# VHH binders against Death domain-containing protein 1 (DTHD1), part 13

Target 1, 86 residues: Death domain-containing protein 1 (DTHD1), of Homo sapiens (Human) (q6zmt9r679to764)
Amino acid sequence: DNLLHWLAEELSEENAESLSSTLPLRRSTIQLIKLKNPDDLTEQIHEFLCFWKKSLPTFTDKLRLLARHLRKIGRSDLAEELKFKW
Key: E = the ipSAE of ESMFold2; O = the ipSAE of OpenDDE; V2 = 0.75 times the mean of E and O plus 0.25 times the DockQ between their complexes.

## First folded at step 6 (VHH; framework vhh_vobarilizumab_d1)

Design m2 (from k33 with F27S S53P K64Q; at its last look DockQ between E and O 0.84; V2 from the best seeds 0.00; counts 0 for: pae E 5.1 > 2, unsure alone 64.8 < 65)
Fold by ESMFold2, look of step 6:
Structure m2 (fold): chain B 86 residues (1-86), chain A 122 residues (1-122)
Amino acid sequence: as target 1 above (86 residues)
Amino acid sequence: EVQLVESGGGLVQPGGSLRLSCAASGSTFSSYDMAWYRQAPGKGRELVAGIYPGGDTSYADSVQGRFTISRDNAKNTLYLQMNSLRPEDTAVYYCARGPDTEWYTGEAFDIWGQGTLVTVSS
C-alpha cells in the first residue's frame, strides 16, 4: 500500500539489504523481485514488504511485527513513525 | 520425486522464435515460484524470467519484450515463448522451481531440470 511505499522510500538509502534479510521471504521471491526491478531499490523494498504482508495470516498484528523488525535493524525512528501512520 | 523436463530447444536463425516447455511430474507446482535460467558455454547460470504463484511475471532486461513466461496449471507445464532471438540467447535453458520454505535460506531455486539447448546462429 501507500504506507509500505512510504516505508520503502525511507529505507532505500541505507537499510534495504538488512531488511530483506530479516523478513521471512523465500529467496526465490527475492530473486524474482530483484529481476523485475534491478536498479530501483525503493520498488524492490516495496515489493518485499507487500509479499511479506501477504504471507502473514490476517489475524497477525503486522504493525507490531514490522516495528519489531525495524528496531532490530536499528531504525527505531521509523518504528515509532509507523505507529502514528498505521 | 519431483522431476522437471525441458523441451522445445533447437537451432534457429537470428530473429526466429522458439517455445520452450517444462513438464513437471511428481507434484503440482502451482503454489511455487517458477523460473527459467540459461547457461551459455563457459558461463554461470543466468536468471531469465520468473513467474509467481499468483501469476505475476519478472524478466531480465536482456529479454524484456522478447520473452514471455507462462504456465498451465492443469498440465503442470511451464512455458517460455522466445521471440526475436539473438546469437547472445544461445544457451542451455533450465526450468527451476523455488523451495517451499518461507525463510530466506539456501539456494533460490532447488529443483532443476536437465536443460534444453537453444542455438541461435546464421
Scores: ipSAE 0.154, ipTM 0.623, lowest interface PAE 5.1, mean pLDDT 78
Fold by OpenDDE, look of step 6:
Structure m2 (fold): chain B 86 residues (1-86), chain A 122 residues (1-122)
Amino acid sequence: as target 1 above (86 residues)
Amino acid sequence: EVQLVESGGGLVQPGGSLRLSCAASGSTFSSYDMAWYRQAPGKGRELVAGIYPGGDTSYADSVQGRFTISRDNAKNTLYLQMNSLRPEDTAVYYCARGPDTEWYTGEAFDIWGQGTLVTVSS
């Protein structure tokens, strides 16, 4: 997912920690993501975003949800950019 | 009560192979992240390999290319195929299961087996 990868590149480590705490991801999943990508924060973020997106029902407005989470963590700038790129 | 029971440990020579098994109780094995941990003498427990419900896998750099984690959901069994074993692989190997919810705030893996000893020595 190129869009999610872009987003992953724009998020700081602090943002990633905040985002991972707000998204419904199993702690075991996060540990396995880190195991696979121990030195690549961008890829870790990309992976957990992909997992999150994949876990959502097909009828879900994924863009709106993601934008909401971004605003919650103080990245309204990314939320607006995401809508533009979507 | 859910239980995990490891088996297959033993003594092997360097360069040898061993296959560990973990039998899980319960009816929802296929929905959980599963993992193998190990604890060498005098060291802490470390995550070695993990497998998602969908079958994707992750490995520690120290075992990448040598170990293979797999699962048989029909048998509620987790496996660890260990090839090209080294003395530094000597440890008690533990099977672990992740939580059943996305909002669990406890340990990343909260169900553990009793472990099986793997000794690699000439």
Scores: ipSAE 0.857, ipTM 0.953, lowest interface PAE 0.5, mean pLDDT 94
ESMFold2 (binder alone), look of step 6: mean pLDDT 79; pTM 0.795

## First folded at step 8 (VHH; framework vhh_vobarilizumab_d1)

Design n1 (from k39 with T104K; at its last look DockQ between E and O 0.94; V2 from the best seeds 0.00; counts 0 for: pae E 5.3 > 2)
Fold by ESMFold2, look of step 8:
Structure n1 (fold): chain B 86 residues (1-86), chain A 123 residues (1-123)
Amino acid sequence: as target 1 above (86 residues)
Amino acid sequence: EVQLVESGGGLVQPGGSLRLSCAASGFTFSSYDMAWYRQAPGKGRELVAGIYSGGDTSYADSVKGRFTISRDNAKNTLYLQMNSLRPEDTAVYYCARGPTEWYKGSDEAFDIWGQGTLVTVSS
């Protein structure tokens, strides 16, 4: 949770929208998260990341996949920091 | 055939309570996120409350503390308990089912809808 909350704080509005579009989340889940936190972008992003993490099999290298998504949205700086914080 | 059938709407005085029900059929109810929307005359649809397949809930700020969404997976039924009703809550209330496919941009978040049940809050 600490790592995902740090990441949520680092992302901009544009990054959040790009990330939510590329993460494998249910459309309904995204809308319900937005309903819960309508004016708190950091909490929206944090919950997107938490739901995404829970949706993956336990054997999955979740942090490596997250770094890949961060590079896709132009945040290779955060992808590298993720490895450092591993 | 996938169906959602709402019931429990009616006329109620301000401060009153109603419980809406949504009977679901034709799909594995427990596997889906579900929600209640409402639409006042001449207005767009507004998401009111949602409940994830895992049971967690979310509410619009305008109804927090007054409305409670719940589900009974054994009865394939979604509920909305509406307390402390206000004239502003007057609307047709719709039960909606979320699809299970992953988010692919701006696709609609809920794809199957009931016919709606009218709630009127008036002195």
Scores: ipSAE 0.141, ipTM 0.616, lowest interface PAE 5.3, mean pLDDT 81
Fold by OpenDDE, look of step 8:
Structure n1 (fold): chain B 86 residues (1-86), chain A 123 residues (1-123)
Amino acid sequence: as target 1 above (86 residues)
Amino acid sequence: EVQLVESGGGLVQPGGSLRLSCAASGFTFSSYDMAWYRQAPGKGRELVAGIYSGGDTSYADSVKGRFTISRDNAKNTLYLQMNSLRPEDTAVYYCARGPTEWYKGSDEAFDIWGQGTLVTVSS
């Protein structure tokens, strides 16, 4: 997912930690993602987002949800940009 | 009662192979992510390999290409095939279950553990 990869590149480590705490992912999922990519924060975040997106039911407003999470972690700028790119 | 019981540990020469098993009971095994940890003498416990409920796997760099984690949901059993063993692989190996609850920062990724099985790699 190119869009999610872009977003992953724009997120700081702090943002990543905050975001990971807000996304409805299992604790184990987060750690296994980190295990796979221990030295690549961008890829970790990308996988977080991809996993999260994949876990959502069809017909879910994924854009709105993601934007909400971004705003919650203080990245309203990315939320707006995401809407533009979506 | 939720329980994990490891087996298959032992003494093996460098370059040898072992297969660990973890028998799970007391919960719906197929619904959970599972993992193998290990703790070497004088060191902290480290995540070695994990397998999602969906079957995808992750490995520590130190064991990639040598270890394979797998699961048999029909038997409620987790496995760790260890090939090309090295002295630095010597440790107590633990089976662990990841809870289904959402991640909340400092929460433990895996919170149910077996008693462990000792693997010793020595010439």
Scores: ipSAE 0.832, ipTM 0.938, lowest interface PAE 0.5, mean pLDDT 94
ESMFold2 (binder alone), look of step 8: mean pLDDT 82; pTM 0.819

Design n2 (from k39 with W102Y Y103W; at its last look DockQ between E and O 0.84; V2 from the best seeds 0.00; counts 0 for: pae E 6.4 > 2)
Fold by OpenDDE, look of step 8:
Structure n2 (fold): chain B 86 residues (1-86), chain A 123 residues (1-123)
Amino acid sequence: as target 1 above (86 residues)
Amino acid sequence: EVQLVESGGGLVQPGGSLRLSCAASGFTFSSYDMAWYRQAPGKGRELVAGIYSGGDTSYADSVKGRFTISRDNAKNTLYLQMNSLRPEDTAVYYCARGPTEYWTGSDEAFDIWGQGTLVTVSS
């Protein structure tokens, strides 16, 4: 997912930690993603987002939800940009 | 009662192979992510390999290409095939279960553990 990869590149480590705590992912999932890419924060975040997106029902407004999470972590700028790119 | 019981540990020469098993009981095994940890003498416990409930796997760089984690949901058993073993692989190996609860930022990723099985790699 190119869009989610873009977003991953724009997120700081702090943002990533905050985001990971807000996304409804299993605790084990987070650690296994980190295990796979221990030295690549961008790829970790990308996988977080992809996994999260994949876990959502098809009827879910994924864009709106993701934007909400971004706003919660203080990245309203990315939320707006995401809407534009989506 | 939720329980994990490891087996298969032992003494092996460098370059040898060993297969660990973890028997799970007391929960719906197929619904959970599982993992192998290890703790070497004088070191902290480290995540070695994990397998999602869906079957995808992740490995520590130190064991990639040598270790294979797998699961048999029909038998409620987790496996760790260890090939090309090295002295630095010597450790107590633990089977662990990842809870279904969501990450909150401070919770442990895996919260159910076996008693461990000792693997010693030595000439």
Scores: ipSAE 0.822, ipTM 0.933, lowest interface PAE 0.5, mean pLDDT 94
Fold by ESMFold2, look of step 8:
Structure n2 (fold): chain B 86 residues (1-86), chain A 123 residues (1-123)
Amino acid sequence: as target 1 above (86 residues)
Amino acid sequence: EVQLVESGGGLVQPGGSLRLSCAASGFTFSSYDMAWYRQAPGKGRELVAGIYSGGDTSYADSVKGRFTISRDNAKNTLYLQMNSLRPEDTAVYYCARGPTEYWTGSDEAFDIWGQGTLVTVSS
């Protein structure tokens, strides 16, 4: 997913850690993602976002949820840009 | 009760192969992420390979191309096929189950463990 990969490129390590603490992802999933890409933070973040998106029902407004999380971590700029791209 | 029982360890020469099995019981096996860890003498446990509940796999760089994790959900069994074994692979290998809980209040990624099976790779 190009949109989630764009977002993964825009997030800092601190942003990613904040998001990972608020996203409803299994602890095991996070560890396996880190195992897969131990030296590539952007790919780790991309995989986090992809798994989060997959974990939600297809009827869920995922844009609104992701934008809300981005605002919570202080990245309202990305939340707005995401809305434009979606 | 939840149980994980590893088997298949042993002594093997460098370049050899072993297949580890982990028999799971007491839970819905297909719903859980599963993993193999190993603990070399004098070292901490390290994550070696994992398989998501959806079937995708992940490997440590040190074992990619040589080890294959797989699962048979009909038999409730996790496998680790180990090929081209090296002395550095010598360790106790543990089967582990990931929790279904989301990331909250704990840093442990896997919460249920087997007792381990010893793999020794030496000439």
Scores: ipSAE 0.050, ipTM 0.541, lowest interface PAE 6.4, mean pLDDT 80
ESMFold2 (binder alone), look of step 8: mean pLDDT 82; pTM 0.824

Design n3 (at its last look DockQ between E and O 0.83; V2 from the best seeds 0.00; counts 0 for: pae E 7.5 > 2)
Fold by OpenDDE, look of step 8:
Structure n3 (fold): chain B 86 residues (1-86), chain A 122 residues (1-122)
Amino acid sequence: as target 1 above (86 residues)
Amino acid sequence: EVQLVESGGGLVQPGGSLRLSCAASGFTFSSYDMAWYRQAPGKGRELVAGIYSGGDTSYADSVKGRFTISRDNAKNTLYLQMNSLRPEDTAVYYCARGPTEWYTGDEAFDIWGQGTLVTVSS
C-alpha cells in the first residue's frame, strides 16, 4: 500500500507509539511487527497500518477513521494530506 | 482453565537441535497469536519468535535461519524447532499467548507456561 507507506514515512517515533497504542490491533501483533523489523520504524508503521486496514470491514470508512487517529495524535497536517492523497 | 505446558527442553551440544512443544488448553488455540520467549541466566526475558493466528511468523535476529516456530491447530500445540544451537541459546524457554481483545493495554502476551530449560554446552 503506497499511501500507507507514505504515511509511515511521515510519522515520528513518538507519533508511531501514540498511533499504535490507539489502533484497534492486538498488542501481540504490534510486538511481532517490531520483532520482525526492529530497526526500521517506517516498515513497522507501514505494517501496523496495513494490518489495521486489513482488519476493518469493507463498509468501514477507513479514511475517516485513519484521519481521526492522526488528528488524535496531533498530526492534523497528515490527516488533511491523507484526504487529498486518498 | 487456560493453560500452556512446554516440553522438549534438555541438554544438547553446540550445533545440535531440539524441538520444543507447547500444549495449549482451555481456549480456542487457533484464534490466538502465540510466541516463544526465553530467559537466560541473569538476563531478562526476551521475545524469540512469534506466530500470528493467521500463520505468519516473526523471529528475533539472533535466531533467524536457525529457529522455526510453527503451530498445529488441530492438536492445540505450538512448536519451536531449534537448529544449530549455540551456548548463548541456553535459557528457559516459555510459551506465551497473546490476547485477542483490542485495547488491552501494553501487555502483548498474558498467558505463560512454566517454561522448559534448554542447555547448550560442550
Scores: ipSAE 0.847, ipTM 0.945, lowest interface PAE 0.5, mean pLDDT 94
Fold by ESMFold2, look of step 8:
Structure n3 (fold): chain B 86 residues (1-86), chain A 122 residues (1-122)
Amino acid sequence: as target 1 above (86 residues)
Amino acid sequence: EVQLVESGGGLVQPGGSLRLSCAASGFTFSSYDMAWYRQAPGKGRELVAGIYSGGDTSYADSVKGRFTISRDNAKNTLYLQMNSLRPEDTAVYYCARGPTEWYTGDEAFDIWGQGTLVTVSS
């Protein structure tokens, strides 16, 4: 929750676009999030992450998946911080 | 085959109300994000309101407080309650379906109905 908001603050627009393309997240969901918060990038990213988290089964190791995706987009620094903060 | 059929459009006076319906068939309605778009004369289609498969909603600023999107998954029907209508709401309104599970293309909503005309004038 707070962790996903921290991450949303740390990501650039370029990082967020890369994550939205990498995560298994519906394009329709992305467009509806942008409709809701058209000028607030941090809030858009926060909602993307929240929807991604809600879309996964409860038993899924979401920390490991998120860290893996962060490494794919070139943000291994955030992947390591995520492990510490989780 | 997938079909979306809009209904409920018509002529209404400024300040009036209309309820649009979209009957869905050929797919598992409850699994999809759904939206209403509109296209005014001489303009492109614009996203008006959306409802996620989980029930959360989003609205364009121009319609917030006046329009309410809803869905009835038991009846495979999407609704748009339009209140306090203004002449600028005049448009063809389209029901649209988003894809499930994957980011698959350039358009977020790629299945469309034929549209229903809403005209707001005296």
Scores: ipSAE 0.013, ipTM 0.476, lowest interface PAE 7.5, mean pLDDT 79
ESMFold2 (binder alone), look of step 8: mean pLDDT 82; pTM 0.819

Design n4 (from k39 with S53D G54S; at its last look DockQ between E and O 0.83; V2 from the best seeds 0.00; counts 0 for: pae E 6.8 > 2)
Fold by OpenDDE, look of step 8:
Structure n4 (fold): chain B 86 residues (1-86), chain A 123 residues (1-123)
Amino acid sequence: as target 1 above (86 residues)
Amino acid sequence: EVQLVESGGGLVQPGGSLRLSCAASGFTFSSYDMAWYRQAPGKGRELVAGIYDSGDTSYADSVKGRFTISRDNAKNTLYLQMNSLRPEDTAVYYCARGPTEWYTGSDEAFDIWGQGTLVTVSS
């Protein structure tokens, strides 16, 4: 997912921690993602987002949800950009 | 009662192989992510390998290419095939279950543990 990869590149480590804690992902998922890519934050975040997106029900407004999460972590700038790119 | 019981540990020479098993009971095994941890003498417990409920796997860099985690949901059993063993692989190996609860940033990724099985790699 190129869009999610872009988003992953724009997020700081702090943002990533905040975001991951708000996403409905299993605790084990987060750790296994980190285990796979211990030194690549961007890839970790990308996998977080991909996993999250994949877990969402069909017909879910994924954009709205993701934007909400981004705003919640103080990255409203990315939320707006995401809407533009979506 | 939720229970994990490891087996298969033992003494092996460098370059040797072992296969660990973890028998799970008391929960729907197929629904959970599972993992192997290890704790070497004088060191902290470290995540070695994990397997999603989907079957996808992740490995620590230190064991990539040598260890293989797998699961048999029909047998409620987790496995760790360890090849090309090294002295630094010496540790107590623990089977662990990942909770289904969402990550909060402070919770442990895996919180149900077996008693462990000792693996000693020595010439």
Scores: ipSAE 0.849, ipTM 0.945, lowest interface PAE 0.5, mean pLDDT 94
Fold by ESMFold2, look of step 8:
Structure n4 (fold): chain B 86 residues (1-86), chain A 123 residues (1-123)
Amino acid sequence: as target 1 above (86 residues)
Amino acid sequence: EVQLVESGGGLVQPGGSLRLSCAASGFTFSSYDMAWYRQAPGKGRELVAGIYDSGDTSYADSVKGRFTISRDNAKNTLYLQMNSLRPEDTAVYYCARGPTEWYTGSDEAFDIWGQGTLVTVSS
């Protein structure tokens, strides 16, 4: 959870929008998270990542998927750093 | 036919309480996130509270601590308990259903709406 919070702190508003549209999250989940944390971008992103992680089957290679998403949104630097922190 | 029907609105004095109900039909209620919106005269619709299919809740800062959203999956009914009401809570309140499809960037968050129930808080 430390890892997801660190990642949330490293992402910009543009990254957050890209990430929220790339992760498999319900349309309502996005809006309800924003309702809970309307002025706290870091906490919004943290919640997005937590919901995403919980929605995945336990056998899923979550690190590989997260790194792939980060590369898709233009943050390959964070994808590489993720390897060292996981 | 999918329907949401709100009820329980009315006139109440400041500091009073009211409980809104939303009867759902035509879909598997327990599988969907649900929400209450409101629209004051001359303003756009505002998301007030939401409840996930899990039962977890989320509230706008303006109502936190005063309003409680809940659901009864056996009765296909969504509720909003409104306490410590203020004149600024005056609005038409709408029940809304969150679709199960994934967010893709520009999608509306809630797809089905009721016709609304009027809440007036006036001294």
Scores: ipSAE 0.291, ipTM 0.705, lowest interface PAE 3.3, mean pLDDT 84
ESMFold2 (binder alone), look of step 8: mean pLDDT 81; pTM 0.807
ESMFold2, look of step 9: ipSAE 0.028; ipTM 0.522
ESMFold2 (binder alone), look of step 9: mean pLDDT 80; pTM 0.807
OpenDDE, look of step 9: ipSAE 0.840; ipTM 0.944

Design n5 (from k33 with T105E; at its last look DockQ between E and O 0.75; V2 from the best seeds 0.00; counts 0 for: pae E 6.2 > 2)
Fold by ESMFold2, look of step 8:
Structure n5 (fold): chain B 86 residues (1-86), chain A 122 residues (1-122)
Amino acid sequence: as target 1 above (86 residues)
Amino acid sequence: EVQLVESGGGLVQPGGSLRLSCAASGFTFSSYDMAWYRQAPGKGRELVAGIYSGGDTSYADSVKGRFTISRDNAKNTLYLQMNSLRPEDTAVYYCARGPDTEWYEGEAFDIWGQGTLVTVSS
């Protein structure tokens, strides 16, 4: 959660849009997150990441998967930093 | 088949209250995000309030503090408690369900009820 909040602070609007296109979240969930915090991008991204994390089976290596998605959107720098914050 | 049926609309004076209900059938109600939209004459639909499948809620700024969305999963019913009503709240209110898939192109909410009219007038 603290790790996801750090990541939310580091992502740009463009990064967040790219990341959201690769993550399997319902559009209703995304719309409600935006309704809740319409002027706070960091809070939107944080909630988005939290819902994504909750959508995964408990056995999933969530940090490894998140790092993979970060590399896909061109933020390999954040993927590497993730290892040192876990 | 999936069905949403709204009720509880009517005529109220400014400052009054109404409770809207939406009876849901044909799907696992507790698994879906649900929302209330409204549409004033000659305007597009506006998202008013939403409730996640997990129970958390979100509200449009124009209704925060006055409207409360809730769900009763045992009764498959969505509610909207509307307090301190204003003339600008006059609209047809629609119950809506989120889509079944994260990859679906289209609207964030794609199943709609018939609507119930709320008129706030002196």
Scores: ipSAE 0.054, ipTM 0.549, lowest interface PAE 6.2, mean pLDDT 80
Fold by OpenDDE, look of step 8:
Structure n5 (fold): chain B 86 residues (1-86), chain A 122 residues (1-122)
Amino acid sequence: as target 1 above (86 residues)
Amino acid sequence: EVQLVESGGGLVQPGGSLRLSCAASGFTFSSYDMAWYRQAPGKGRELVAGIYSGGDTSYADSVKGRFTISRDNAKNTLYLQMNSLRPEDTAVYYCARGPDTEWYEGEAFDIWGQGTLVTVSS
C-alpha cells in the first residue's frame, strides 16, 4: 500500500507509539511486526497500518477512521494530507 | 483450561537439529498468534519466532535461516524446527499464545507453557 507507506514515512517514533496504542491490533501482531523489522520504524508502521486496514470490514470508512487516529495523536496535518492523497 | 505443553528438547551437538512441539488445548488454536520464546541461563526471556493465526511468520535475526516456526491447526500443535544449532541457542524454550485483544497494551504474549530445555554442547 503506497499511501500507507507514505504515511509511515511521515510518522515519528513517538507518533508510532501513540498510534499503535490506539489502533485495534492484537498486541501479538504488533510484537511480531517489530520482530520482523526491528530496525526499520517505517516498515513497522507500514505493516501496522496494513494489518489494521486489512482487519476492517469492507464497507468501513477507513479514511475517516485513520484520519481520526491521526488527529488523536496530534497529526492533523497528516490527516488532511491523507484525505487529499486518498 | 488453557494449556500449552512443550516437548522435544534435549542435548544436541553444535550443527545438530531439534524439533520442538507445543500441544495447545483449551482454546481455539487457529484463531491465535503463537510464538516461541527462549531463556538462556542468566538472561531474560526473548522472542525467537512467531506465527500469525494467518500463517505468516517472523523471526529474530539470531535465528533467521536456521529456525522455522509452523503450526498444525488440525492438531492444535505449534512447532519449531531448529537447524544448525549453536551453543548460544542453549535455553529453555517456551511456547506462548498471544491474547486476542485488539489493543496494544504491553506484553504481546501472556499464556505460556512450562518450557523445554535445549542444550547445545560438544
Scores: ipSAE 0.854, ipTM 0.952, lowest interface PAE 0.5, mean pLDDT 94
ESMFold2 (binder alone), look of step 8: mean pLDDT 82; pTM 0.817

Design n6 (from k33 with E102Y; at its last look DockQ between E and O 0.79; V2 from the best seeds 0.00; counts 0 for: pae E 4.8 > 2)
Fold by OpenDDE, look of step 8:
Structure n6 (fold): chain B 86 residues (1-86), chain A 122 residues (1-122)
Amino acid sequence: as target 1 above (86 residues)
Amino acid sequence: EVQLVESGGGLVQPGGSLRLSCAASGFTFSSYDMAWYRQAPGKGRELVAGIYSGGDTSYADSVKGRFTISRDNAKNTLYLQMNSLRPEDTAVYYCARGPDTYWYTGEAFDIWGQGTLVTVSS
C-alpha cells in the first residue's frame, strides 16, 4: 500500500507509539512486525497500518477512521494530506 | 482451560536438527497468533519465531534460514523445525499464545507452556 507507506514515512517514533496504542491491533501482531523488521521503523509502521486496514470491515470508512486517529495524536497535518492523497 | 504443552526437546550435536511441537487446548487455536520463545541459562526470554493466525511468519535474525515455525490448525499444534543447530541455541523453548487484545495493554504473548529443553552440544 503506497499511501500507507507514505504515511509511515511521515510518522515519528513517538507518533507511531501513540497511533498504535489507539488502533485496534493485537499486541502479538505488533511484536511479530517488530521481529521481522527490528531496525526499520518505517516498515514496522507500514506493516501495522496495513494489518489494521485489512482487519476493518469492507464498508468501513477507513480514511475517516485513520484521519481521526491522526488528529487524535496531533498530526492533523497528515490527516489533511491523507485525505488529499486517498 | 487454556493449555500449551511443548515436546520434542532433547540433546543434539551441532549441525543437527530437532522438531518441537506445542499442543494447544482450551481455545480456538486458529484464531490466535502463536510464537516460540527461548530462554538460555542466565539470559532473559527472547522471541524466536512467530506465526500469525493468518499463517505469515516472523523470525529473529539469529534463527533466520535455520528455523521454521508452522501450525496445523486441524491438530491444534504449533511446530518449530530447527535445523543447523548451534550451541548458542541451547535453551528452554516455550510455546506462547498472543491474546486478541490491543497494543500497549500488556505482554504481547501471555499464555505459556512449561517449556522443553533443547541442548546443543558436542
Scores: ipSAE 0.862, ipTM 0.955, lowest interface PAE 0.5, mean pLDDT 95
Fold by ESMFold2, look of step 8:
Structure n6 (fold): chain B 86 residues (1-86), chain A 122 residues (1-122)
Amino acid sequence: as target 1 above (86 residues)
Amino acid sequence: EVQLVESGGGLVQPGGSLRLSCAASGFTFSSYDMAWYRQAPGKGRELVAGIYSGGDTSYADSVKGRFTISRDNAKNTLYLQMNSLRPEDTAVYYCARGPDTYWYTGEAFDIWGQGTLVTVSS
């Protein structure tokens, strides 16, 4: 998703690590994403977010959940932009 | 009774090819991320290639373009096609299975085979 790619571009490595610690993802998936794109942080984060989104039931309010996680890691600015863009 | 059994290792000359197989049993193979690791003498295990449960693949830079990981979910078998082999590829190769939980905080891969030795003579 274009919106998830925008978010991936806005996150720092520290933000991405904090976010990945709170999102439910397989450790094997994270390791394979890093193996695939070892020097491209934006693509790592984008694929990470795509796998997270895909792992959720379709009835889940994914925007609200993602905004909550962004606030938790200290990026309330992105949480607000996400709501506006989504 | 989870089991991973590697085969296909051997001695080859530089530039040669080998195909490794990993027969899996005791679990729903198609549901798991799978990987090949290798361990050269005196070194730690190195992640070489991985394949997601959905079929997408990832490779270490050192083998990209030369190795191809694949899976046959109907046969419960993981493969590693190794082409253009080099002396630095000499190692024991292990197949490995990722855990089945999405929120697992442990090791990325938790079940391992016994390994198969690949020797590239120079």
Scores: ipSAE 0.175, ipTM 0.637, lowest interface PAE 4.8, mean pLDDT 81
ESMFold2 (binder alone), look of step 8: mean pLDDT 81; pTM 0.815

